# VH-VL binders against V-type ATP synthase subunit D (atpD), part 6

Target 1, 210 residues: V-type ATP synthase subunit D (atpD), of Coprothermobacter proteolyticus (b5y8b7)
Amino acid sequence: MASTVSPNRMTLLALKRRYTISKRGLKLLKDKLEAMVKAFRDLYTEFDRERRYIEELMEAFVELLNQYESETSPAVRDRIRSMQLFQVEYELSTRMVFNIKVPFLDVSLKRMDIPDLYLQTGPAFYKALSVYEELLPHLLKLASLRNALHMMSVEIEKTRRRSNALEYNVVPELERTIKWVQQYLDEMERSQTVRIMKVKSMLEKERGNA

## First folded at step 17 (VH-VL)

Design k2 (from g1 with light chain A94D G95S D97L Y99A L100Y)
Fold by OpenDDE, look of step 18:
Structure k2 (fold): chain C 210 residues (1-210), chain A 126 residues (1-126), chain B 111 residues (1-111)
Amino acid sequence: as target 1 above (210 residues)
Amino acid sequence: QVELVQSGAEVKKPGESLKISCKGSGYRFTSYWIGWVRQAPGKGLEWMGIIYPGDSNTRYSPSFQGQVTISADKSISTAYLQWSSLKASDTAMYYCARETYTIYKDASATWYFDYWGQGTLVTVSS
Amino acid sequence: DIALTQPASVSGSPGQSITISCTGTSRDVGGYNYVNWYQQHPGKAPKLMIYEVSNRPSGVSNRFSGSKSGNTASLTISGLQAEDEADYYCSSYDSSLNAYVFGGGTKLTVL
């Protein structure tokens, strides 16, 4: 930048202004980054809690399914697979996560009343259904949280890149250029002063000889 | 360079109050959590809690909840660990540590302590 | 709660390779929780040696490496040197609980 800049007072002022703006921008970006990272962690905690809960439910679910399989005939299981066991209700909502709009899908399951189902499948199956009713909404929530985290992670990365660019490239370059221009101007002023002094000395000598 | 400097060793009696400090430098102090870790003589590391200096959000280990107070003064880049009433069992080395993080594009993240203070030895004896 | 189990002690001769294990559960080490390793010399502060199972911070010797298999994370020190004699701690962060857990520590003796 130093080689492309005309060293004059106006340029120096412009550079100083840019520097000030860049410094302010950098501060803002750092603050933003800090805030986002903090929010990200909080959200991640929620995400991880959901994930763990789901894992627990899944384990229980699998166990119950295994029991169900051991207690039922293949024919019965085939029949059950062809049945609609739940009425599903969906509600789309949005949640703001650190100024990011995240879609959430709320799902509610209503168990269908199927005659003789209990007699055919047994208690393990019904317990499995109950676990599933709990599991599905949480799975969807988990997905939404993951999406939110992803969006935030992208924003964090962008902000970080911008911050780094200002901090390690733009601001230092401006500083260097400002310094260079300032030195140039100082040197010019010095040279002018010397010239003026020489002229004055010459004039004084002339007066003295007159 | 990142550095955490802790206050000097303390010798106290049971029942006395104590506040030890950890000063961070070489980085933006408000941007990183500070953790406190206890190490009893001849024992392992025990996580006590962490604090976010930016807003003083604090989290404690269940084992230390109510037993100590973690605080921070961001204006001087210092975190604190304090006791209202020391016990003999509080005799230990106390470390502060900077928590860092990695956030990945797949939304995964990790947290760990990358820089540690030199430790503050607290001796509580009658 | 996450519990990390380490051997109390390991020993090796200079030049040898030793491994320190850190065992958790399928929900922690075997799952999505990453393990970090800290070295602590007597009377000194812990130092981060490995983060996220296998990454080395700047300034850490390439003799130190980390791996994970199943529910066990391992710290391997190759070309064992006298200066490696220290206590080693594995650690993991539980994001759901917002808590850190340390292993019991392993004393490494260089014979």
Scores: ipSAE 0.816, ipTM 0.931, lowest interface PAE 0.6, mean pLDDT 92
Fold by OpenDDE, look of step 17:
Parts: structure tokens; C-alpha cells; sequence
Structure k2 (fold): chain C 210 residues (1-210), chain A 126 residues (1-126), chain B 111 residues (1-111)
């Protein structure tokens, strides 16, 4: 940039203005980045908590299924597999994460009334259904949280890139250019002063000889 | 260059109060969490807690909750660890450390301590 | 709670390769993605040697490497040098609890 700019006072002023704007922009980006990272961490914590909870539910679910399998005949299990056990209701909601709107799918499961199901399957099966009822909404929540985290991560990366560009490229370049222009102007002023002094000296000599 | 400089060694008696400091430089102090880690003589590292200097959000290890107070003054880029009443068992080296992070595009993230202070030795004896 | 177990001590001769293990629980498998290693010389502050299981910070010798298998993370030091004699700590961050856990530390002696 230093080689392409015309070194004059107007240019210097323009560069200084650009520098000031860039510095301000950088500060804002850094602040934004900081805020997003903090929000991301909080969201990540929530995500991990949800994940752990789901894991616990899954473990319980598997155990109950094993029990169910041991307590029921294959024929009964086959019949149950062909049955609709739940009605699923969906509701879309939106959660604001930082400045990002994230869609959430709220799911509710309603058990179908199946005659004699309890008698055929036993308590383990019903417990398993209960766990499943709890598990499914959380799985969807987890997915939504993951999506939110993803969106945030992309935004964070974008912001970081912009910040880095300003900090390590734009601002330093402006600083260098400003410094160069300033030095040039200073040198020019000095040169002019010297010229003026020489002229004065010449004039004085002429007056002295007259 | 990122640097954490801690206050000097302290010799105290049981029951006395103490506040030690950790000053960060070479980075935006408000943008990184600062952690405190205790190391008793001849023992391992124990995480005590962390603080976000930007808003003074603080998190403690359950083992140290209520036992110490972590604070920060962002105006001077300094984090503090303080005791209201020292015990002999508080005799240890205390380290502050900067917590850093990596956030990946796949939404995975990690947190760890990348820079450490030189440590502050606290001796509590009658 | 995450619990990390390290051997109390390991030893090796100069030029040898040694490995320090850090073992957690199955519940910590996700946490092991966040295993970090710190080196501490006597009377000195800990230094980050490996982060995120296998990454080296700038300035850390390529003799240090990290890996994981199952519930065990490992720090490997190749071409062992006298200067490597130190305590080594593994650490993991539990994001769900917002807590750090350190292993008990391993004293490495260079014979």
C-alpha cells in the first residue's frame, strides 16, 4: 500500500480516518466474538448435559428391553412390533441463541390404548415405554442444540476471520502506510526549510554586497 | 507474548486472611478465563476454579466452593485468589492459568490451560 | 465425576521411548476427547505439552505425542532425554460439569 499511495496531507488524513474506523471495527468484532464464544460455551454445556442424560436413559432403556425380551414370547414381541404404540404430536418452537433463531421441535408421545397389552408384556415393557416417552423429546432437543451449536460455530469462525484480517493485515498495513506518509511529509518539510534557508542566505549575501 | 505473573510467596498464620494475585499480559485479558490450581507439597495438581474477567463469572470446584474466593479486576488485568481464614492445610503452591479453547466447525469444542503463572507459594504455619 | 488414573512413576534410558497412560471411565469417553497433558519440572509451573489428545502446541518437541484407545489416553515420549525428567499430568475438562480433573501425576525418571 505504501508504494501505491500519493504521499500528501490529504492522503494522510484519509488514512488516519480509515485507521480509526478499522480500529473501532476491530474492537467491535472482538467484543462480538467474545460474547459469542461465551454463549457457545453455555450452550455446549447444555448440550453435554442433555447428551449425558440421554445416555443414561438409553442404558435404562436397553436394560428394560432385555428384561422384556426375557419375559415375553417371540410371538408376542412380533405382534407388538407391528402395533402402533404411540401417537406423536409435534410443535415447532423457536429459541433465541445469542442472536440466532434456532428452531426446536417439541415432540409429545401419547400412548395408544391397546387392550391386554400389559398382560401380554409385563411391567418391564411399560417401563420401557415410559423411558422412551422421556427419551424421544430429549433426542430431538439434542439435535436442535447441536444445530444451534453448529450455527454458532460457523458464525464464530466467520467473525474470527474478519477480526484476524483487521488485526493482522488491515490495521498493520494502515499503520505502516501512515508512518511512511508521515515520514515522507516530514522529510519534504525539512527539505523546504533548507531551501528557504539557502535562499535567505543568498539574499543576505546580495544585500551585503550591495 | 502471553504472560501470567503471580504475586510473591506468602507466609501466614492460621486464621489470617490472604489475597494473592495473577496478572495477565500480552492478550485481551477479558476474553479468556483464568483458572486457579493448587498443588500441595509433594502432591498433584488440583483444580480450584475459574473466572471470566469480563463479567467476573466464577465457577468453583466442589472441593473449594466456599473455601476460597476467586475474583478479578479487568482494569488491571489481574485475577485474585483469597482466603478469609487460612488453615495449615492451605499450605501449597498456587498456580493461575489461562484457559483457552478450540471451537470446530462441526460444533465440537475443547477447553484447556495453555499458559501458566510461575506459581505462588503459600505457607501457613503456627 | 471424571477420575483419571496415571501410573505413579515410569522410567527409561536416554534414547528410549516411554509411554505414560491416563485411564478414565467409560462415562468419560467423551471427555477423553479433551485429554491434555502437562509437564512439570521440579519447582516449576506446569507446561502444556499435548492438547486435545494428540495436538502439540507451538514450541513443544515433536518427541512428544499423544493418543487414545478406549478409555485410556497415552503420552509417548520418544528419544528420551535427561531434560524430560519431570512430572506429567493428564487432565480432562468435563463440559457438562464445567470442571477440570487432573490425573495423579506420573514421575518420569531418566536413568
Amino acid sequence: as target 1 above (210 residues)
Amino acid sequence: QVELVQSGAEVKKPGESLKISCKGSGYRFTSYWIGWVRQAPGKGLEWMGIIYPGDSNTRYSPSFQGQVTISADKSISTAYLQWSSLKASDTAMYYCARETYTIYKDASATWYFDYWGQGTLVTVSS
Amino acid sequence: DIALTQPASVSGSPGQSITISCTGTSRDVGGYNYVNWYQQHPGKAPKLMIYEVSNRPSGVSNRFSGSKSGNTASLTISGLQAEDEADYYCSSYDSSLNAYVFGGGTKLTVL
Scores: ipSAE 0.814, ipTM 0.929, lowest interface PAE 0.6, mean pLDDT 92

Design k5 (from g1 with heavy chain I50F)
Fold by ESMFold2, look of step 18:
Structure k5 (fold): chain C 210 residues (1-210), chain A 126 residues (1-126), chain B 111 residues (1-111)
Amino acid sequence: as target 1 above (210 residues)
Amino acid sequence: QVELVQSGAEVKKPGESLKISCKGSGYRFTSYWIGWVRQAPGKGLEWMGFIYPGDSNTRYSPSFQGQVTISADKSISTAYLQWSSLKASDTAMYYCARETYTIYKDASATWYFDYWGQGTLVTVSS
Amino acid sequence: DIALTQPASVSGSPGQSITISCTGTSRDVGGYNYVNWYQQHPGKAPKLMIYEVSNRPSGVSNRFSGSKSGNTASLTISGLQAEDEADYYCSSYAGSDNYLVFGGGTKLTVL
């Protein structure tokens, strides 16, 4: 790379300006990466909290389903399978995570007007409905959080690569090129001084020899 | 080279206050959580809490909430662990450690302590 | 309330392989990949040996390996050497607030 650069004072000043701009850019990328990783950790903490809560709800739901099956005749269970028990309402919204617009699916359940089945099912059926009503919105929130984490992880990797390219390739190459040009110019100045001294010596000999 | 240097050993009496320090160098101090870990003589490791020096966000273990104060001064790259009133049971070795991370493209991530301070021995006796 | 169980001690002869276990539940070990392993020589600070169940950081010998099965994570040290004599701790992030938990520690003696 040094061989593609014309070593003069104007080129040296341009290289030094590029170096200053590159160092400032590297700092800004590192600051951006720092903020993105912190935001990712915060979102990941929310994701883990949701996942752990869903695990608790799923354990309860499975237990209630087992009890419902023991309390309810096969004929009644078949009738219930054909019913629409909930109306699902959902809405796409967005959330900003470190200047990234991330889609979220917001869900609510409305229990349909169903006949009183308590005498036919026992209490576990209604308890299971209540747990499911809570469970489904949390599952869909978890999916939205996972998607947000994925979008963030891609941007973090992209920013890390750009930071590494500046830090380990671009900036060191500029440092080497600046050093080479500076050394070349210093040697040219030294050589010019020797030439001036030689010319002065020759002129002094001509005057003294006359 | 990443380095965490802790303040020297302390000998104190019950009821006294104490603030010990952990200075980070060789990395961007504001970019990583710093954790505090206690080890009573002959016992195992106990996590006390940690701080993110970039914004001073602090989390405490339930066992230590209200017992200690964790703080940081990012201008001098230093984290602190502080007691307002020491007890004999606070006699232990105290470590600071830097928590780093690996974040994958598939959105999974993990966190772990990659560098530890040398420890500060705190002795509380009458 | 959350605890990671390790054996109090293990021993082995030079050149042997040994395994140190770290047992928790599905909510700290089995269902999650947050287990880390730390080595601590007497009077010294801990050192990271394994992160994320099985990954070795740069500078850690490939004689150290990690795995898990069910709710038990394992640290395996092959080709035991005298310098491996130390205490070993597992850790994970557990509970609703993802707080850090250490195992009780295992003293490894090289005979």
Scores: ipSAE 0.650, ipTM 0.859, lowest interface PAE 1.3, mean pLDDT 88
Fold by OpenDDE, look of step 17:
Structure k5 (fold): chain C 210 residues (1-210), chain A 126 residues (1-126), chain B 111 residues (1-111)
Amino acid sequence: as target 1 above (210 residues)
Amino acid sequence: QVELVQSGAEVKKPGESLKISCKGSGYRFTSYWIGWVRQAPGKGLEWMGFIYPGDSNTRYSPSFQGQVTISADKSISTAYLQWSSLKASDTAMYYCARETYTIYKDASATWYFDYWGQGTLVTVSS
Amino acid sequence: DIALTQPASVSGSPGQSITISCTGTSRDVGGYNYVNWYQQHPGKAPKLMIYEVSNRPSGVSNRFSGSKSGNTASLTISGLQAEDEADYYCSSYAGSDNYLVFGGGTKLTVL
């Protein structure tokens, strides 16, 4: 930039203005980044808690399935596989995460009334259904949280890139250019002063000889 | 260069109060968490808690909850660890450390200590 | 709660390669949690040696490497030197609890 800029007072003023704006911008970006990262951490904690809970439910579910298989005849299991056990109800909602709108799918499962199943299945079957009823909404929540984290991560990265560009490229370049222009102007002023002094000295000599 | 400088060694009696400090430099102090780690003589590292200096949000290990207070003064880039009433069992080396992070787009993330203070030895004896 | 288990001590001769293990569970080390390693010389502060299982910070010797298999993370030190004698701690971030956990530490002796 230094080689392409005309060194004058107006240019210097313009550069200083740009510098000030850039510095302010940088500060704002850094503040934003801090806020987002903090929010991200909080959200991540929630996400991880949800994930752990789901893992626990899944483990329980698998155990119950094993029991179910042991307690239920293959024929009955086959019948159950072909049945609709649940009616799914869902509602779309939005959650604000920091400044990002994240869609959430709230799902509820309604168990279908199948009167003959209780006669053919053991206790593990109903327990498994209960676990599943709990598990599915949480899985969807987890997905939404993940999506939120993803969106935040993208925003964080963008903000970081912009911040870095200002901090390590734009601002330093402006500083260098400002310094260069200032030095140039100072040198010019000095040169002018010297010229004036020479002229004065010449005039004085002329007066002395007159 | 990132540096954490802790206050000097302390010798105290049981029942006395104590506040030790950790000053960060070479980075934006409000952008990183500061954690405190205890190391009893001849023992391993124990995470005590952390503070986010930007808003002073603090979290403690269950083992240290109510036992110590973590605070920060962002104006001077300093974090603090304090006791209201010291016990002999509080005799240990205390480290502050900068907690950095990595955030991935796949929703994975991690926090870890990348820079450590030199430690503050606290001796509590009758 | 995440618990990380390390051997109490390991030893090796100069020039040898040694490995320190850090064992967790399938829900932490074996899953989505990253493992970090710290070196601590006697009377000194811990130093980050490996972050996120296998990454080396700037200034850390390439003799140090990290890996993970199953529920166990490993720190490998190749070309063992006298200066490597120290305590080594593995650590992991527990996201659900938002805190860091340390292993019990491993004392490495260079024979």
Scores: ipSAE 0.839, ipTM 0.946, lowest interface PAE 0.6, mean pLDDT 92

## First folded at step 19 (VH-VL; from j2 with heavy chain S108E)

Design d6
Fold by OpenDDE, fold request of step 23:
Structure d6 (fold): chain C 210 residues (1-210), chain A 126 residues (1-126), chain B 111 residues (1-111)
Amino acid sequence: as target 1 above (210 residues)
Amino acid sequence: QVELVQSGAEVKKPGESLKISCKGSGYRFTSYWIGWVRQAPGKGLEWMGYIYPGDSNTRYSPSFQGQVTISADKSISTAYLQWSSLKASDTAMYYCARETYTIYKDAEATWYFDYWGQGTLVTVSS
Amino acid sequence: DIALTQPASVSGSPGQSITISCTGTSRDVGGYNYVNWYQQHPGKAPKLMIYEVSNRPSGVSNRFSGSKSGNTASLTISGLQAEDEADYYCSSYDSSLNAYVFGGGTKLTVL
């Protein structure tokens, strides 16, 4: 930047203004970054809790499925696979996560009353359904949380990059350029002063000889 | 360069109060959590808690909840660990540490201690 | 609660390779928790040697490496040197609990 600017008083003023703005911007970005990272951690805690809970449910679910497979004939299992076991109700909600709107899908499952099926299945089947009813809404929540975290991570990265650019490139460059321009102007002023003094001296000599 | 400097060794009697300090430098103090770790003589490391200096949000280990108070003064980049009433069992080395983090784009993240203070030895004896 | 188990002590001769284990469960080490390793010389503060299972901070010798298999994380020190004699601690952060746990520590003796 120093090699591309014209060293004059107007340029110096402009550079100083840019410097001030850049410094302010940097502060704001750093503050924003801190706030985002904190919010991210809180959200991640929630995410991790949800994830772990789901894992627990999944383990139980898999165990029950294994039992179900052992207790139920292949023919009945095939029939069940083709059946609608649940009535699903959906509700869309939004959660604000650090100025980001994140959609959440709330799902409610209602078991269908299938009397003939219940006579053909063992106890594991009903337990599995119960676990599934609990599991599905949490899975959807987890997905939403993951999405939110992803969005935040992207924003954090962008903010960090911008902050770093200001801190390590823009601001130092401005400082260097300002210093260079200032030095140039100072030298010019000194040179002019010397010239003026020389002229004055010459004039005085001329007057003295007259 | 990142540095955490802790206050000097303390010799106290049971029942006395104590506040030790940890001053951070070389980084933005409010951007990182500060953790406290206890190490009893000849024993291992025990996490006590951490604080976010930006808003003083604090978390404690269950073992230390109500036993100590962690605080921070962001204006002087200093974190504190304090006791209202010391016990002989509080005799230990106490470390402060900066907690750093990695955030990944796949919604994963990690936290760990990357810089440590030199430690403050607290001796409580009658 | 997360518990990390380390051997109390390990020993090796100069130039040898040694491994320190840190064993947890499928819910921590074997799950989503990352393991970090700290070195502590007598009378000194702990130093981060490995973070996130296998990453080395700047300034840490390439003789130190970390890995994980199943529920066990491992710190390997190759080309053992006298200066490596220290206590080593594994640690893990549980985001769901907002808590850290340390292993019991391993004393490494260089024979």
Scores: ipSAE 0.858, ipTM 0.953, lowest interface PAE 0.5, mean pLDDT 93
Fold by ESMFold2, fold request of step 23:
Structure d6 (fold): chain C 210 residues (1-210), chain A 126 residues (1-126), chain B 111 residues (1-111)
Amino acid sequence: as target 1 above (210 residues)
Amino acid sequence: QVELVQSGAEVKKPGESLKISCKGSGYRFTSYWIGWVRQAPGKGLEWMGYIYPGDSNTRYSPSFQGQVTISADKSISTAYLQWSSLKASDTAMYYCARETYTIYKDAEATWYFDYWGQGTLVTVSS
Amino acid sequence: DIALTQPASVSGSPGQSITISCTGTSRDVGGYNYVNWYQQHPGKAPKLMIYEVSNRPSGVSNRFSGSKSGNTASLTISGLQAEDEADYYCSSYDSSLNAYVFGGGTKLTVL
């Protein structure tokens, strides 16, 4: 709202209407923001719980990989690298998080038939496969949760910017402009009153009345 | 100017009930969590729980769950901490604090207490 | 199960720099940036000095700084002044449980 406003009664009424609409809009944005921040925190709790569980699984997996490397010759390890050990089964779905459609990737693993490697590798290899079967679905769930948090953070920031624009720019400028127009109109009315009083005083002096 | 003003000191006997208050001003009360923190005489700080006044959602520390009730009246911007039956061990200073947050561009987030009330001393003795 | 260890006391002369430590584990202080620092003068409410390891809120002197290395977070006060004499608490927030833990506190004495 520009400072170049024509000060008349119609302009004043229009400014007051915009002020009322802006104040109502600000309240609605604040209410929305409060609900979104709460929903974000709830989702962040789920995300952080998943992240911490994955850290536990990763520690176990790394330990088993170290044991596998010590139990298994380089030639056998190279052969295992060329094998397909798992078939990945997945499903794309959508979850609604506070009116935001968020894609989720649901994953499970099916262990393929593998050759008898028991004599060429030890038990750590098979234990590592079991941990990996649990680990990969949780990793992909974590990625889905982080994407959901990102999408929510973008919407929260957009809502915050709109709220801030109303609260710190639009509403205060309307208040200042309304105040200026009102004061201008009041002064114009007072000036007309003074002119009328001067005319009456001049007429009274011409007739001999004081 | 953010301010949290707590109710005055209380002297009570074991078994009595008590409700202390924390009034927030200078900010939108429903937009922030309010936490309660206990400090026993000569001891450190202990988190008791928090409330989101906008929807009355509450969370309690396991150490205090079932021992206190946290509530709020958003129409008067006031949070409450309440005991149904006080113990001598409840003698402490009780603070309310406003919990705020930062959400970063990479969607990481953190929560912390940025403003604290002056404290309410509760003394429970027979 | 976060457990934060602070020294019971620290002292320094006016003008010196001092450091207060807060030690946790790789599962809390080491792995995450949820460490906050609070100052409490005797008989007064705590005041937030540092959040998220190293961020200063507005109105906190730049003499206060925070950092971490490994599993230890540190609050450093440069140019020590008499009014810095207080108790200092670190805290950590466990976002998976929405719960806070405070360290035992460190009494800073200015000599």
Scores: ipSAE 0.712, ipTM 0.888, lowest interface PAE 1.0, mean pLDDT 87
Fold by ESMFold2, fold request of step 23:
Structure d6 (fold): chain C 210 residues (1-210), chain A 126 residues (1-126), chain B 111 residues (1-111)
Amino acid sequence: as target 1 above (210 residues)
Amino acid sequence: QVELVQSGAEVKKPGESLKISCKGSGYRFTSYWIGWVRQAPGKGLEWMGYIYPGDSNTRYSPSFQGQVTISADKSISTAYLQWSSLKASDTAMYYCARETYTIYKDAEATWYFDYWGQGTLVTVSS
Amino acid sequence: DIALTQPASVSGSPGQSITISCTGTSRDVGGYNYVNWYQQHPGKAPKLMIYEVSNRPSGVSNRFSGSKSGNTASLTISGLQAEDEADYYCSSYDSSLNAYVFGGGTKLTVL
C-alpha cells in the first residue's frame, strides 16, 4: 500500500489526519468492547444463577412427578393430562444491556379453577403444581437471558473484529506509509539543499575567477 | 509479550500497613480483570479476589473479605493489594494474575488466568 | 461452597504417562464449571497449562492433555520428563458465586 501513495506534503498531512482519526476510533472501539464484556459477565452471572436454581426446581419437580405417578391411578392420570391446569399470562418487555435492546418475556401463571383431586391423587400432585408455578416463569426468564447473552456475544465478536482490523492492519499500515512519505520528503529536501549548496559553491568559484 | 511485574519482597512487623503493586504491560490494562492469589509457605494457591481496572469493580473471596483491599490505578496500569494491619499469618507469596475469558457462539463463557506476575514475598515477623 | 480435591502427590518414571485427578461435585465440575490446570515449579509463578478442561495454550507441549468424566477432571502428562517435576493445581471459576477455587495441589515427582 505504501507503493501506491504519492509522496507530497498534502498527502503526508492527510495520512497523519487519518492516523489520528483511526487511533481515536480504536480507543473508542476498545472502550466499547470493555463495557460490553463487563456487561456480558454481569448478565452471565445472572444467567448461571437462574440455570442452577432451575436445576434445583427441576430435580424437585421430577421427584414429585414420580411420587404423583405412584400415588395416582392411570385413569386419574389420563384425566389430569387432558386438563388445562394453568392459564399463562405474558408480557414482552425490553432491557437495555449496554446499548442493546434485548426482549424479555415476563410470565406469570394463573391456576385454573380445578376440582379437589386430593382423594384421587395425593399430596405430591399439589406440591408439583406449586413447583411448576415457580418453574415455568424462571425457565422462560432463562430463555430470555440466553437470547440476550447470544445477542451480546455476536456484538462483542463484531466489535472485536473491528478493533483488531484497526489495531493490527489499518493503524500499522498508516504508520508505515507515513514513515515512508516522511523519509522520502526528508531525502528530497536534503538532496535539494546539497544541490543548491554545490551550485552556489560553483557560482562563487566562477565569480571569484571573473 | 504480556508482562505483570510486581513490587519487591517486604519484611514487616505485625500491625504495620503494606501496599504491594502489580504493573501490567504489553496489553490494554483496563480490558482485563486482575486477580490476587496467596500462597503460604509450603502451601497451595488460594484466590483472594479480583478487580476490573476499567471501573475498579472488585470481588473478594469470603476468606479475605474485610482483611485486604484490592485497588487499581489505570493511569499507570497498576493494581494493588493492601493491608491496614498485617498479621504473622499474612506471611506468604502473593501473585497477581491477568484474567481472560472465552465466550462461545452458544453464549457459554468461562474465565481463567493466562499470565502471572513473578510474585511478591511478604514476611511478617515479630 | 465449592471445593476441588486433588491427590497430594503422584510419581512416575521418565517416559511413562501419569494422570492427576481433580474431583468436584455434580453442581460444579460435573455441571457448568470449567476446569483449568496450572503448573508451578519450585520458586516460580504458576503457568497455565490447560484451560476449559482440554484446551492447550500456545507454547504448551502436546504431552499435556486434559479431560473430564462425571465429577472429575484429569490432567494427563505423557512421555514424562524430568522438567515436568512440579506442583499442579486445578482451578475453576464459578460464575454464580463470582469466585475461583483452587485444588490443594499435586506434587509430581519424576523418578
Scores: ipSAE 0.743, ipTM 0.901, lowest interface PAE 1.0, mean pLDDT 88
Fold by ESMFold2, look of step 19:
Structure d6 (fold): chain C 210 residues (1-210), chain A 126 residues (1-126), chain B 111 residues (1-111)
Amino acid sequence: as target 1 above (210 residues)
Amino acid sequence: QVELVQSGAEVKKPGESLKISCKGSGYRFTSYWIGWVRQAPGKGLEWMGYIYPGDSNTRYSPSFQGQVTISADKSISTAYLQWSSLKASDTAMYYCARETYTIYKDAEATWYFDYWGQGTLVTVSS
Amino acid sequence: DIALTQPASVSGSPGQSITISCTGTSRDVGGYNYVNWYQQHPGKAPKLMIYEVSNRPSGVSNRFSGSKSGNTASLTISGLQAEDEADYYCSSYDSSLNAYVFGGGTKLTVL
């Protein structure tokens, strides 16, 4: 910008106006970034709590699956794999997190009317069903939270890039250009003043020469 | 460039109140959490809590909940740690530290302290 | 409640490599929580040496490196120098608790 700027008073005024607008824009981006990062951290807390609870449920579920496989014949296990044990009920909703509309999937399970399997399986099968019934809704909630965090992280990075461009490139370049134009105009005004004073001095000498 | 300057050492008696300060400079104070960390003589570091000066949102370690008050005055870029009634066991070095973060492309995130104040020694004795 | 376990002390001669360990669990150091390392000289404030397990801030010597294996994070100092004599703390932030934990600290003695 400094290499293509014509140094006059109108240009200086325009540069100062752009500087003021850019400084205000920078403040707004910084405020926005602060709010988004705060919201991200709150959502990340919820996500991490879900993730840790899911780990507890998953450990229990895997242990119960191992017990189920040791208690249940391969033929019975094959039969169970072909059965629909649950009806999945879900609702897609949205949350607004800062200015971002984020989809959330709320899930619940309803056990289907399943045949009496008490004699063909052991207790681990029914315990595993109970854990799975809780586990799956939490897994899908975790996926929704992960997606929300991703969408927020993209917006945070965009805002950071815009803020950095203003703070480290646009504003400093305007400052340098304004300083250069101001100094040029000050020198031009001093030069004009000296020229006027020389003309006045020469006119006074001509007048005073009797 | 980033600097955290804490108030000077304090010598107090049990039961007295105290408020120590941490002034941040060289960065936008409201953009970063400030944490407080305690170090008893000859002991390790203990996290006490943090504050987000932008909205004064505050979080305390369970060990220090109700024992201290963390506050900030964003107009003068200063965070505070305050006791209403000091105990001899409060004798320690107290650090403030600026928290920063990394958010990864997969949206994982982590928080850590990148700049520390010089410390304020608080001595509570008869 | 999370705990990070460090050895109380380690020692080494100038020029040697030394490793300081920081052990947690699969639910923190092993799987989720990033480990940071701080150096504290006597009477001085801590200084961030390693963040995010293995990243070095600008101005920290490349003699300092970090790694993780299983549930244990490690700080390695190669080419040990007298100025490395200090206390070293590992730390992590647990987002589910909104809390920091510091290890007990390791005193490094340069012989």
Scores: ipSAE 0.738, ipTM 0.898, lowest interface PAE 0.9, mean pLDDT 87

